# VHH binders against Putative asparagine synthetase [glutamine-hydrolyzing] 2, part 2

Target 1, 228 residues: Putative asparagine synthetase [glutamine-hydrolyzing] 2, of Methanocaldococcus jannaschii (q58456r2to229)
Amino acid sequence: CGINGIIRFGKEVIKEEINKMNKAIKHRGPDDEGIFIYNFKNYSIGLGHVRLAILDLSEKGHQPMGYNVDEDKIIYRDDELDRADIIIVYNGEIYNYLELKEKFNLETETGTDTEVILKLYNKLGFDCVKEFNGMWAFCIFDKKKGLIFCSRDRLGVKPFYYYWDGNEFIFSSELKGILAVKEINKKENINKDAVELYFALGFIPSPYSIYKNTFKLEARQNLIFDLD

## First folded at step 4 (VHH)

Design a19 (from q03 with G104S E105D; framework vhh_7aqx_2)
Fold by ESMFold2-Fast, scan of step 4:
Structure a19 (fold): chain B 228 residues (1-228), chain A 123 residues (1-123)
Amino acid sequence: as target 1 above (228 residues)
Amino acid sequence: QVQLQESGGGLVQAGGSLRLSCTTSGRTFSSYAFSWFRQAPGEEREFVGAISGSGGYTDYADSVKGRFTISRDNAKNTFYLQMNSLKTEDTAVYYCAADRYYLSDWDSEYDYWGQGTQVTVSS
C-alpha cells in the first residue's frame, strides 16, 4: 500500500492534488484508491491511499478509513468520511491485532488491523503505538482534537517522507509522491550536504533527503502536528 | 506548552556578525528539532536553517550556507543562529520555531512559533 497527504495553512487542498500523488505511487497499491478532503477555518487537509489487496480483503479494507466515536461506526467510503471523528491512512501490518482486540475488549466490524489502530488510538491516544507489534507507517487526522499524528514502526520497515516549509506539510510513502505536487527537485532545492553524505557514507542518513525541507521520518518515531 | 523567546537582534553593518538566541521552556528540549525562519517586509516567511533533535544534523538555505551556523545548548534550553558576513538582504524579522510538529519516540508536547527578533543590516 501507499499513503499520501497534504496539510496546508491558507490555500485549500483540492482533490486533484491528492489524485496526482496517488497516481505517482500507484505501483504500491494498484487494487484500490481513496481520497479524503477537509477544509476548516485555518487549515486544509487532503489524505490519499493506494491499496494492494494481497488476499482480496473486501471493500471493508478501503482507506482512508474513518471512525465515528459517538456512533461507534467505521466509515470506509470516501463520500461518507465527513462523518468521521478520526481518519487514518495506513501502510503496514499489525501482527498482534487480534490479541489487542481481546486485550482491550474491542468490538470490530471490518476484521481489519486498520480498525484496531483507530479504536486503540481513540482509547489510548499516542500510547497506542507502544502496544503494536508489526510494521507500519500511518497518518491519523483527529478532527475533534485538531491534530495530525504520524508514526513509523520500530525498525523503519515502512517508508515515510515529509516536506515542511512553514506553511504546508506534505507526506508520502515515496519522494515521487511529494514531487507530484511540489517541485522540490529544482537545482536550487538540492541539499548539498545530503549529497556529500552520500559520497562519504554510501547512503543519505535519516532524517535527510537530497531535497531541502524534505525529510524521512525515522524508525520508532512519531510526528505530531498541531493544527490550532 | 513549549514557549519560544527570540533575542539578540539589532542593527549591524554589512560584513558584521550577530548571534540570535531562542530560549525555550518545557520538559524535553533535547528531543525537539528547531528551525529559524525569516520574513522581510512585504515578503513571505522563508526557511533559514534547522538543527535535528540530536544536534547531529543541520540544514541551511542556499542563501545563508557557509555564513550562518545553527547550534544548540541543551543545558540552557537554548538554540542559536550565528550569522557571519551579513548582507543587506539578510534584513528581516527572524523567528525561531520548534515547528508546528514535533518528533518523539513516544509522547511529547506541542510546539509553537516564537515572537520574532528584528535584524537590520546597513550598508
Scores: ipSAE 0.158, ipTM 0.587, lowest interface PAE 3.6, mean pLDDT 80

Design a20 (from q03 with G104P; framework vhh_7aqx_2)
Fold by ESMFold2-Fast, scan of step 4:
Structure a20 (fold): chain B 228 residues (1-228), chain A 123 residues (1-123)
Amino acid sequence: as target 1 above (228 residues)
Amino acid sequence: QVQLQESGGGLVQAGGSLRLSCTTSGRTFSSYAFSWFRQAPGEEREFVGAISGSGGYTDYADSVKGRFTISRDNAKNTFYLQMNSLKTEDTAVYYCAADRYYLPEWDSEYDYWGQGTQVTVSS
């Protein structure tokens, strides 16, 4: 699977932008794709997902996936996501999700680990990641709290790259996903410090990437972005 | 494509030493930075140490600094974790991992992992 997103202050995110990102990383998940767009007073959000259907071929595994807390209902169709309070795009596998379902007395309707993540986030907030045993990269949009919560697994198995310039936050499982919507002049936007570090160290250390304002989310790292 | 295989784990007495090896196959060995991670029973996985492609830079977790040393042998496509002054709390499954640091292939960091090797330190 692969994940994409844009959080922007100013111009609205349009579906075409997320479509371009999904297309750029289609090789990660050719079996399904989804898009969520949300426009609010001072911010605009787009989330995208491409799915490789190994364990669940049903529509109930579709992402972006939402959770409506009051109705205790999972939303897995793009045109219904406006009704969700919490929306996720997720690439990974939580090996202990069935144990977590029992431990926290969760009632589930999709049979997916994605649903367990959403419901545990609702119960435990950011501390939900302390319960997970697995590999993951995800972005959660908590519409009621007005925040973005991004997380990467303990070993950094699942990739997560992001761009931040003070006005828009763009993330993707691959740098090419960001490049699909952010035109970066290669010569003008090379991170010279990262290139110098490569020559000194033989690698570019996290969180840096070869381009300016573009970073890799580190292993075990969470990022919380306040939308107000 | 890079494939990793650990060896050298086993049972050792506290205060003893072990050397873990990670043998690589696939693309040019010298183009990769390598890391060791470990996971103890019931605990989260943790970083142990890393070595750059040139071998000129190494990094270690505070818990192992001064006791563990990472090295590489480019002729053998192998990198090592020399573990000295072992403590019972070093008991864990140890994993090797590779980052691609050839600039055109930046997207493939840390998606190459070995299967793990058990290290048990008795008191």
Scores: ipSAE 0.000, ipTM 0.108, lowest interface PAE 15.7, mean pLDDT 78

Design a22 (from q03 with E109D D111E; framework vhh_7aqx_2)
Fold by ESMFold2-Fast, scan of step 4:
Structure a22 (fold): chain B 228 residues (1-228), chain A 123 residues (1-123)
Amino acid sequence: as target 1 above (228 residues)
Amino acid sequence: QVQLQESGGGLVQAGGSLRLSCTTSGRTFSSYAFSWFRQAPGEEREFVGAISGSGGYTDYADSVKGRFTISRDNAKNTFYLQMNSLKTEDTAVYYCAADRYYLGEWDSDYEYWGQGTQVTVSS
């Protein structure tokens, strides 16, 4: 699987931008793809997902996936995601999701670990990641609270790259996903400081990359953006 | 379309040297970044080293740093892995990979792959 997204203040995110990102990383998930676009007064959001279904092509595993808290319903169809309060794009496996379902008395309808993440986020907020045993990279859009919550697993197994310039946050499982919508690889956009760090240290330390304003989300790291 | 072909593998004694070559086609060589990966028997595929499009960056796995050197020859559309001070644990099938972007160790992200060449290091 692969995840993509754009959060922008000002100009609207259009479906074609997310579609280009999904195409750039289609090799991660050729079996399914999804797109969510949301526009509000001062921000615009696009989320994308490409899915690799090893055993089951069930619609119930489709992403982006949403949760409507008042109705206690999971939404896994793109054209209905506007009814969700919390929306996720996720790449990973939570090994203990069945144990978490029992521990927190969660009722689930999809049988997926994705649903457990959504419902546990609703119950525990950001602290939900302390309960997870697995590998993950995800982005949650909490529409009710007006925030973005991104997380990467303890060992940094699942990739997460992002671009941030103060107005636009773009993320992807791969740098080429970001490159599909932002020309970060031009000479003027090379991060000479990161290249110098590489020569000094023998590696480019997280969170840096060779491109300006482009970073790797560190192992165990959470990013939280307040949208207002 | 880009195609990659490895050569230069074979049998070598511990402490010896080998030079692997990866030859490209399709006239995209100078704009592409290249990497070497290897897969030992019964193990996962692992990163070995990478070189950027115009040679500005090189990167190596800790296990080979100081012993292996990656280089490129744009005139011959070929890039190389010079392997010195070989150890028995370097025994693996070696793969070259290419992409228009510098992707380093993220093996699932490379667009083009060679077929692999066997390197066997005997004691």
Scores: ipSAE 0.000, ipTM 0.112, lowest interface PAE 18.4, mean pLDDT 81

Design a23 (from q03 with S108Y; framework vhh_7aqx_2)
Fold by ESMFold2-Fast, scan of step 4:
Structure a23 (fold): chain B 228 residues (1-228), chain A 123 residues (1-123)
Amino acid sequence: as target 1 above (228 residues)
Amino acid sequence: QVQLQESGGGLVQAGGSLRLSCTTSGRTFSSYAFSWFRQAPGEEREFVGAISGSGGYTDYADSVKGRFTISRDNAKNTFYLQMNSLKTEDTAVYYCAADRYYLGEWDYEYDYWGQGTQVTVSS
């Protein structure tokens, strides 16, 4: 599978942009694809997914996948995702998802590990990743809390690349996904402190500019983006 | 709910010194990069300086380099901006900030902007 997304402040994310990203990484998941676009006050979000259906060919495995908390309903159709409170794009396998379903007394309707991630995030917040045994890269949009939550697994098995320039956050399973929508400078070898400084500087107006930054999310790391 | 709060602003004569503080609620304080920004009357917000999560790296705007110093005290959940040789052009509301995105180990929480503290430098 493969994941893609754009979070932008100012100009709206257009469906065609996410479509270009999905096409660029279609080799990761030729069996299915999905797109979600959401526009709100000061930000615009696009999420994309391409799926490789090894075990489950059901539409219930479709992504982006959403969860409507009040109705306790999973949404796996793109044209209905506006009704979701929490939306995910996810590449991976959670080996212990059935054990987690039992441990946390989750009622599920799709039989997928994706649904377990959504419902455990709702229950535990960011700490849900501490419960997972598996490999993953994901992005969760929590519409109610106004944030983006990205995570990569303990060993860094599933890839996650991102770009941040102070106005838009772009992520993809592969660099060519980002390249489909953004001319980026070539990535460089930098340490974590340098990344933090660049992102602090991303809030800076034009009289003091930063260079374009493209990075790989490290193993066992979370990235939380505040949308307000 | 306020998680970043500036203090230490005030009126000072040109050539004087002032130290600003920013206090946080601190569950992940040592992992955050912090920065100071300022907004002068009628101007856009501008960067002043930043300090990395480890405290090993600092960066400053050219206009304040050599005069301002950023430091942090993780035990107090506080970081500082020491301002020396103040000029009238340094007059502004000063804001502290953590990055809008937080990059860290799985045990994580996000931050907020502070409300700002006024610094006025008179001739």
Scores: ipSAE 0.058, ipTM 0.496, lowest interface PAE 5.0, mean pLDDT 77

Design a24 (from q03 with D107Y; framework vhh_7aqx_2)
Fold by ESMFold2-Fast, scan of step 4:
Structure a24 (fold): chain B 228 residues (1-228), chain A 123 residues (1-123)
Amino acid sequence: as target 1 above (228 residues)
Amino acid sequence: QVQLQESGGGLVQAGGSLRLSCTTSGRTFSSYAFSWFRQAPGEEREFVGAISGSGGYTDYADSVKGRFTISRDNAKNTFYLQMNSLKTEDTAVYYCAADRYYLGEWYSEYDYWGQGTQVTVSS
């Protein structure tokens, strides 16, 4: 699977932008694709997902996936996501999700680990990640609270890159996803310090990338964006 | 654009308390998130705690949970870290950082950093 998103303060995010990002990383998930767009007074959000369905092509695994808290209902169809209070795009596997379902007395309808993440986030907030055994990279949009919650697993197994310039936050499983909507690879945007570190160390250490304003979310790191 | 200045550090006996302040100068950004980090000699900078722009969300490193409390006073453009039950392991230079978002766990990129304030806890 692969995840994409744009959070922009001011100008509207359009579906075509997220579609370009999904197309750029389609090799991560050719079996299914989803897009969510949301516009509010002071921000605009687009979330994208590409899915690799190894065992199950069920629509119940579709993302972006939403949760309507009052109705206790999961939403896995793009055209119904406006009804959700919490929306996620997620790439990973939570190995202990059935144990967490039992431990926290969760009622579930999809049989997915994605639903367990949504419901545990609702119950525990950011501390939900301390309960997870697995590999993950995700972005949760909590519409009721007006926040973005991004997380990467303890060992940094699943990739998460992001761009931030003071007006828009763009994230993707791969740098090529960000490149699909932002020309970060112009000569003037090369991070000379990161290039020097590559020659000195043989790699670019986290959180840096070769491009300015572009970073890699570190292992065990959460990023919280308060939209209000 | 935003400038940060820490204060309130110093020498304190183990078991004691200190209150760190971070004042912002320049424009007022109530939507900015605020974080505390610390760096002991020879170590990387580590996350201590954070508070969101609205003040509605706080996050803490496990090593300080129950002992440290972060708060903000938007009218004074000032942020605080109340440190109780101090341990020798809390000895470090403490930095405040600000951005539109905050990052939990290890040191990361932020738009604005302060110069740091030294906290030394003696046994």
Scores: ipSAE 0.047, ipTM 0.503, lowest interface PAE 5.7, mean pLDDT 83

Design a25 (from q03 with S108L Y110F; framework vhh_7aqx_2)
Fold by ESMFold2-Fast, scan of step 4:
Structure a25 (fold): chain B 228 residues (1-228), chain A 123 residues (1-123)
Amino acid sequence: as target 1 above (228 residues)
Amino acid sequence: QVQLQESGGGLVQAGGSLRLSCTTSGRTFSSYAFSWFRQAPGEEREFVGAISGSGGYTDYADSVKGRFTISRDNAKNTFYLQMNSLKTEDTAVYYCAADRYYLGEWDLEFDYWGQGTQVTVSS
């Protein structure tokens, strides 16, 4: 699977931008694709997902996935996501999701670990990640609280790259996802410090990326964005 | 990972001036937006002022507008709060924070505040 998103302060995010990002990383998830766009007073959000189904193409695994807290209902249709309070794009697998379902007395309707993440976030907030055993990269938009919550797993198995320039936050499972919507001049926008680290170490260590203003979210890291 | 350290607090007389500093990591400094908050005993933390990353935009709370100025020096990995015409009501512990986002390990407090620096304004 693969995840994509843009959070922008000022100019609106349009569906075409998220479409370009999804297309750029379609090889990660050719089986399904989803897009969510939300515009508010001070910010605009687009979330995208491309899905790889190994055994089952169940529609209940579609993302972006939303949760309506008052109705206790999961929303997995793009045209209905406006009804959700919490929306996620997620790439990963939570091995202990069934144990967590029992431990926290969760009622679930999709049978997915994605739903367990949404419901545990609602119950525990950011500390929900401390309960997970698995591999993940995700972005949660909490519409009621006006925040973005991104997380990467304990060992950094699932990739998460992001761009931030003071006006827009763009994330993707691959750098080429970001490049699909952010034109970067290689000569002027190369992160020379990251290149030097590569020559010294034989790899670019987290959180660095070869391009300026772009970083990799580190293993065991959360990124929380306040939208007002 | 956001690591913030405040300095420059102290005792000053009403009408005086004080400059607070906040230092952070060098490699990510220019991509961060920063803000100052303060907390008086028994009160909740209140916003004081903010400065964007690249672009130089600033915001201030009405209570300090015209008296306080926020600035940054990316070469020194530092941002500042210049406090002029101080009032006894400005007495508080001052905290710096990343303005729009927090970045850190799961076990860290999500608010990513520095340890704070005490400012006391005497009459």
Scores: ipSAE 0.096, ipTM 0.563, lowest interface PAE 4.9, mean pLDDT 79

Design a28 (from q03 with L103E E109L; framework vhh_7aqx_2)
Fold by ESMFold2-Fast, scan of step 4:
Structure a28 (fold): chain B 228 residues (1-228), chain A 123 residues (1-123)
Amino acid sequence: as target 1 above (228 residues)
Amino acid sequence: QVQLQESGGGLVQAGGSLRLSCTTSGRTFSSYAFSWFRQAPGEEREFVGAISGSGGYTDYADSVKGRFTISRDNAKNTFYLQMNSLKTEDTAVYYCAADRYYEGEWDSLYDYWGQGTQVTVSS
């Protein structure tokens, strides 16, 4: 699977931008894809997902996935995501999700670990990641609280790259996803310090990339944006 | 390009010990983070433990914490799972996995998996 997103202040995100990102990383998940767009007074959000169906070919695994808290309903159809209070794009596996379902007395309707993440986030907030055993990279948009919550697993198994310039936050499972909507790879945008480190050390240390304003979310790192 | 191969599985009595090895081939071993997972018949695959590329960070499932230890030997391109105080519920196929960091172009980062090794714990 792969995840994509744009959070922008001042300009609307359009579906075509997220489509280009999904297309750029389609090799990560050829079996399904989805898009969510949300425009509000001071910000615009697009989330994308490409899915590799390893365990279950069911449409109930479709992402972006939403949770409507008042109705206690999971939403896995793109055109109905505007009804959701919390929306996620997620790449990973939470291996203890059935244990967590029992421990926190959760009722689930999809049988997915994705639903368990949404419901535990609703119950525990950011501390939900302390309960997870697995590998993950995700972005949660909490519409009621007006925030974005991004997380990467403790060992950095699942990739998460992002671009931030003070006006827009763009993330993807691969740098080529960001490149589909932002020309970060021009010669003028090369991070000379990161290239120098590569020659000195034989690798570019996290959180850096060879491009300016472009980073890899570090293992165990959470990133939170307050949108209000 | 990276290949993983597990070894060291077998039959052991409850309370005994086993050491699993995962040997790697391909590119630079020290740039990878490694994990162990297991899957019992009819059950879902579960995380067991992990070690970072530097070896400075380890993580374990609650069910094995204090009994299992993960370690790595960069000179041998091998990482290990030392399993002590084995219980019948530890019976499973054990898999090793790696996450590749590609220094020049990490848009190619993917997970790699081994074929699995059977561990059977008898009462």
Scores: ipSAE 0.000, ipTM 0.164, lowest interface PAE 14.2, mean pLDDT 79

Design g01 (from h04 with T54Y S58Y; framework vhh_8h5u_2)
Fold by ESMFold2-Fast, scan of step 4:
Structure g01 (fold): chain B 228 residues (1-228), chain A 120 residues (1-120)
Amino acid sequence: as target 1 above (228 residues)
Amino acid sequence: EVQVVESGGGLVQPGGSLRLSCAASGFTFSDWSYAMGWYRQAPGNQHERVAIIYSGGYTNYPDSVKGRFTISRDNAKNTGYLQMNSLKSEDTAVYYCAKDYYDSLFEDYWGQGTQVTVSS
């Protein structure tokens, strides 16, 4: 699977932008694709997902996936995501999700670890990641609280790149996803400090990348944006 | 498209040794933008990284294997290795190799990896 998103303060995110990002990383998930767009007073959000389904071809695994807290219902169809209170795009596997379902007495309807993440986020907030055993990269949009929560697993197994310039946050599983909507690959945008670190250390340490304003989310790290 | 193939696992007695291999295609270990690492997953446990090597030769290991495991690579053969010495029953796991963890790793986990079993 692969994940994409744009959070923008000002001009609206349009569906075509997220579609371009999904196409750029389609090799990660050729079996399914989803897009969610949300516009509110002072911000605009687009989330995208591409899915590779090895054992489960069920539409119940579709992402972006939403959770309506009041109805206790999972929403896995793009045209119904406006009804969700919490929406996720997720690339990974939570090995202990069945144990977490039992431990926290969760009632689930999809049989997916994605649903367990949504419901544990609702119950525990950001601390839900402390319960996970697995590999992940995800972005959660919490409409009720007006915030974005991004997380990467403890080992940094699942990739998460982002661009941030003070007005626009763009993320993707691969740099090529960001490149589909933002021209970060121009010569003037080379991060000379990151190149110098490579010569000194033999690698570019997190959170840097070779492009300015473009970073890798560090292993074990969470990013939280208050949209209010 | 990036692909890695792990090999070299097997059954070994406590105190024994094994050498794992990781054959890579779609990238090269001599490219400055790539590193390679070894991860393991035992039943009921979390995934953990047991070794990493960067293009400049810098290596890192967690305390659980430091001094016992050695990561290396042969850039001409585009192959990485994990030399495992003084093996313990706690080292029993499926071992996976991965390129730079800042790149796409999704398809590296479709295969079974290579099984290492330490048992008498």
Scores: ipSAE 0.000, ipTM 0.117, lowest interface PAE 17.3, mean pLDDT 78

Design g02 (from h04 with S58L; framework vhh_8h5u_2)
Fold by ESMFold2-Fast, scan of step 4:
Structure g02 (fold): chain B 228 residues (1-228), chain A 120 residues (1-120)
Amino acid sequence: as target 1 above (228 residues)
Amino acid sequence: EVQVVESGGGLVQPGGSLRLSCAASGFTFSDWSYAMGWYRQAPGNQHERVAIITSGGLTNYPDSVKGRFTISRDNAKNTGYLQMNSLKSEDTAVYYCAKDYYDSLFEDYWGQGTQVTVSS
């Protein structure tokens, strides 16, 4: 799988931008694709997902996935996501999700670890990640609280890159996802120190990337954006 | 177009020295967007990174060769080098020069290699 998103303060995010990002990383997930767009008074958000279905090709695994708390209902159709209170795009595998379902007495309708993440976030907030054993990168949009919650697993197995310039936050599983909507690759925007670190160490240490204003989400790191 | 050509390999006795050269065309080693690296492959093994040098002069070596091998470049000649001292039989391999990039957004280029044999 692969995840994409844009949170913008000002001009609206349009579906075409998220579609370009999904297309750029389609090799991560050729089996399914989803897009969610939401516009509010001071911000605009787009979330994208490409899915590689290893164990289940059903629509119940579709993302972006939403949870309507009052109705206790999972929403996995793009055109119905406006009814959700909490929406996620997620790339990973939570090995202990069935154990968490039992431990926290969760009722589930999709049989996915994605649903367990949504419901456990609703129950525990940000501390839900302390319960997870697995690999993950995700972005949760909590519409009721007006915030974005991003998380990367403890070992940094699943990739998460983001761009932030004070006006828009753009994230993707791969740098080329960001590149599809933002010209970060101009020579004047290249972080020469990060390139040097890659060559010397064989990798760029988090949080840096080859481009200015563009970073990796660190292993075990959470990012929280207040949208108010 | 973009090419690298290795030379300087040969047969040497344990404890001896060799200097490998890497001549580049179609790009320069002083370009900050590239690193110059040396890699090797012995029979039955996967490729192993031996040395890296960045445009700013930062270097890195695996423990197996650290203190014995030194990577350098001559920007005026557009040529990279690997000085190999105190050679051991386990250093026997084909040595490759590569232009390396960060991430799959850029393309790697490898040379044909030069054979180094360390034997009595």
Scores: ipSAE 0.000, ipTM 0.295, lowest interface PAE 11.4, mean pLDDT 81

Design g03 (from h04 with T54V S58Y; framework vhh_8h5u_2)
Fold by ESMFold2-Fast, scan of step 4:
Structure g03 (fold): chain B 228 residues (1-228), chain A 120 residues (1-120)
Amino acid sequence: as target 1 above (228 residues)
Amino acid sequence: EVQVVESGGGLVQPGGSLRLSCAASGFTFSDWSYAMGWYRQAPGNQHERVAIIVSGGYTNYPDSVKGRFTISRDNAKNTGYLQMNSLKSEDTAVYYCAKDYYDSLFEDYWGQGTQVTVSS
C-alpha cells in the first residue's frame, strides 16, 4: 500500500492533485485506490491511498476509511466519506489488532486492522499508538477536533515523507508522490547537507531528505498539526 | 525483474580512456527515490564506491578518481555511464553498477560487472 495527502491553507486542494500523487506511487498498490477531498473555510485537505490486496479484494478494506462516531459506522466508499468524523490513510499491519479488539471491547464490522486503529484513536486519542505492535505509517484527519495526526512505527519500517513550507503540508509514502504535485527537484532545491550525509554514511538519516523543506517522519515519531 | 547490465570494459594502456555503460530494466533511473553509483572490486581489496549521482544531478567521487572519472545518466535511454580518463594501473578492477535508495543501508551489485584492465 501507499498513502498520500495535502493539507493547504488558502488555495483549495482538488481531486486531480491527489490523483497525480496516487498515480506516482501506484506500484505500491495496483489493486485499488481512493481519494477524499474536504474543503473548509480555513483549510483544504486531500487524502489518497493505493492498495495492494494480497488475499481478499474486499470493499471493506478500501481506503481512505472513515468512522462516524455517533452512528458507530465505518465508511469505506469515497463518495460517503463526508459523513465521517475521523478519516485515515494507512500503510501497514498491526499484528495484535485482534488482541486490541478484545482488550478494549471494540465491536468491528470490517474485520480490518484499519478499523481497529480508527476506533482505538477515538477511544484513546494519540496514546492509541502505544498499544500497537506492528509496522505502520498513517495520517488521521480528525474533523471534529480539527487536527491531523501522523504516525510512523517504532522501527521506521513503513516510509513517510513530508513537505512543509508554512502554508501547505504534503505527505507521501515516497518522495515521488510529493514530486507529483510540488516541483522541489530542481538542483537549487537540493539539501546539500543531506547529500553530504548520504555520501558519508550511504544513507540519509531521518529526519532529512535530499530536498529542502522535505523530511522523513522519524521512527517512533508522531506529528500533530492543529488546523485551527 | 529488476536488473542492471554493465558493459564497456576492456584492456587499455595507462593514460587511456574507457566509457562504461549500465543498462537498467524493471526500474528507471528517473525514479526520485534512487541514486545510481559505480563501484569497483580489485583482487585482494575491499570494494569501493568510485562515483555516484543523485536525482538532482549531484555527483560525488573519491579523491582517487576525482577529476578523471565522470558519472552521468540518460533517463530517456534508462542507461547510466562512467567516463574514465587518464586511467592508471590502480584502476584495474571489475566495475559494478548499483541502484541505491537515498535512505538505504544497502548497495546492490547486479550481474557479473565489467572488467577493466589497465596494463602496458
Scores: ipSAE 0.012, ipTM 0.446, lowest interface PAE 8.4, mean pLDDT 83

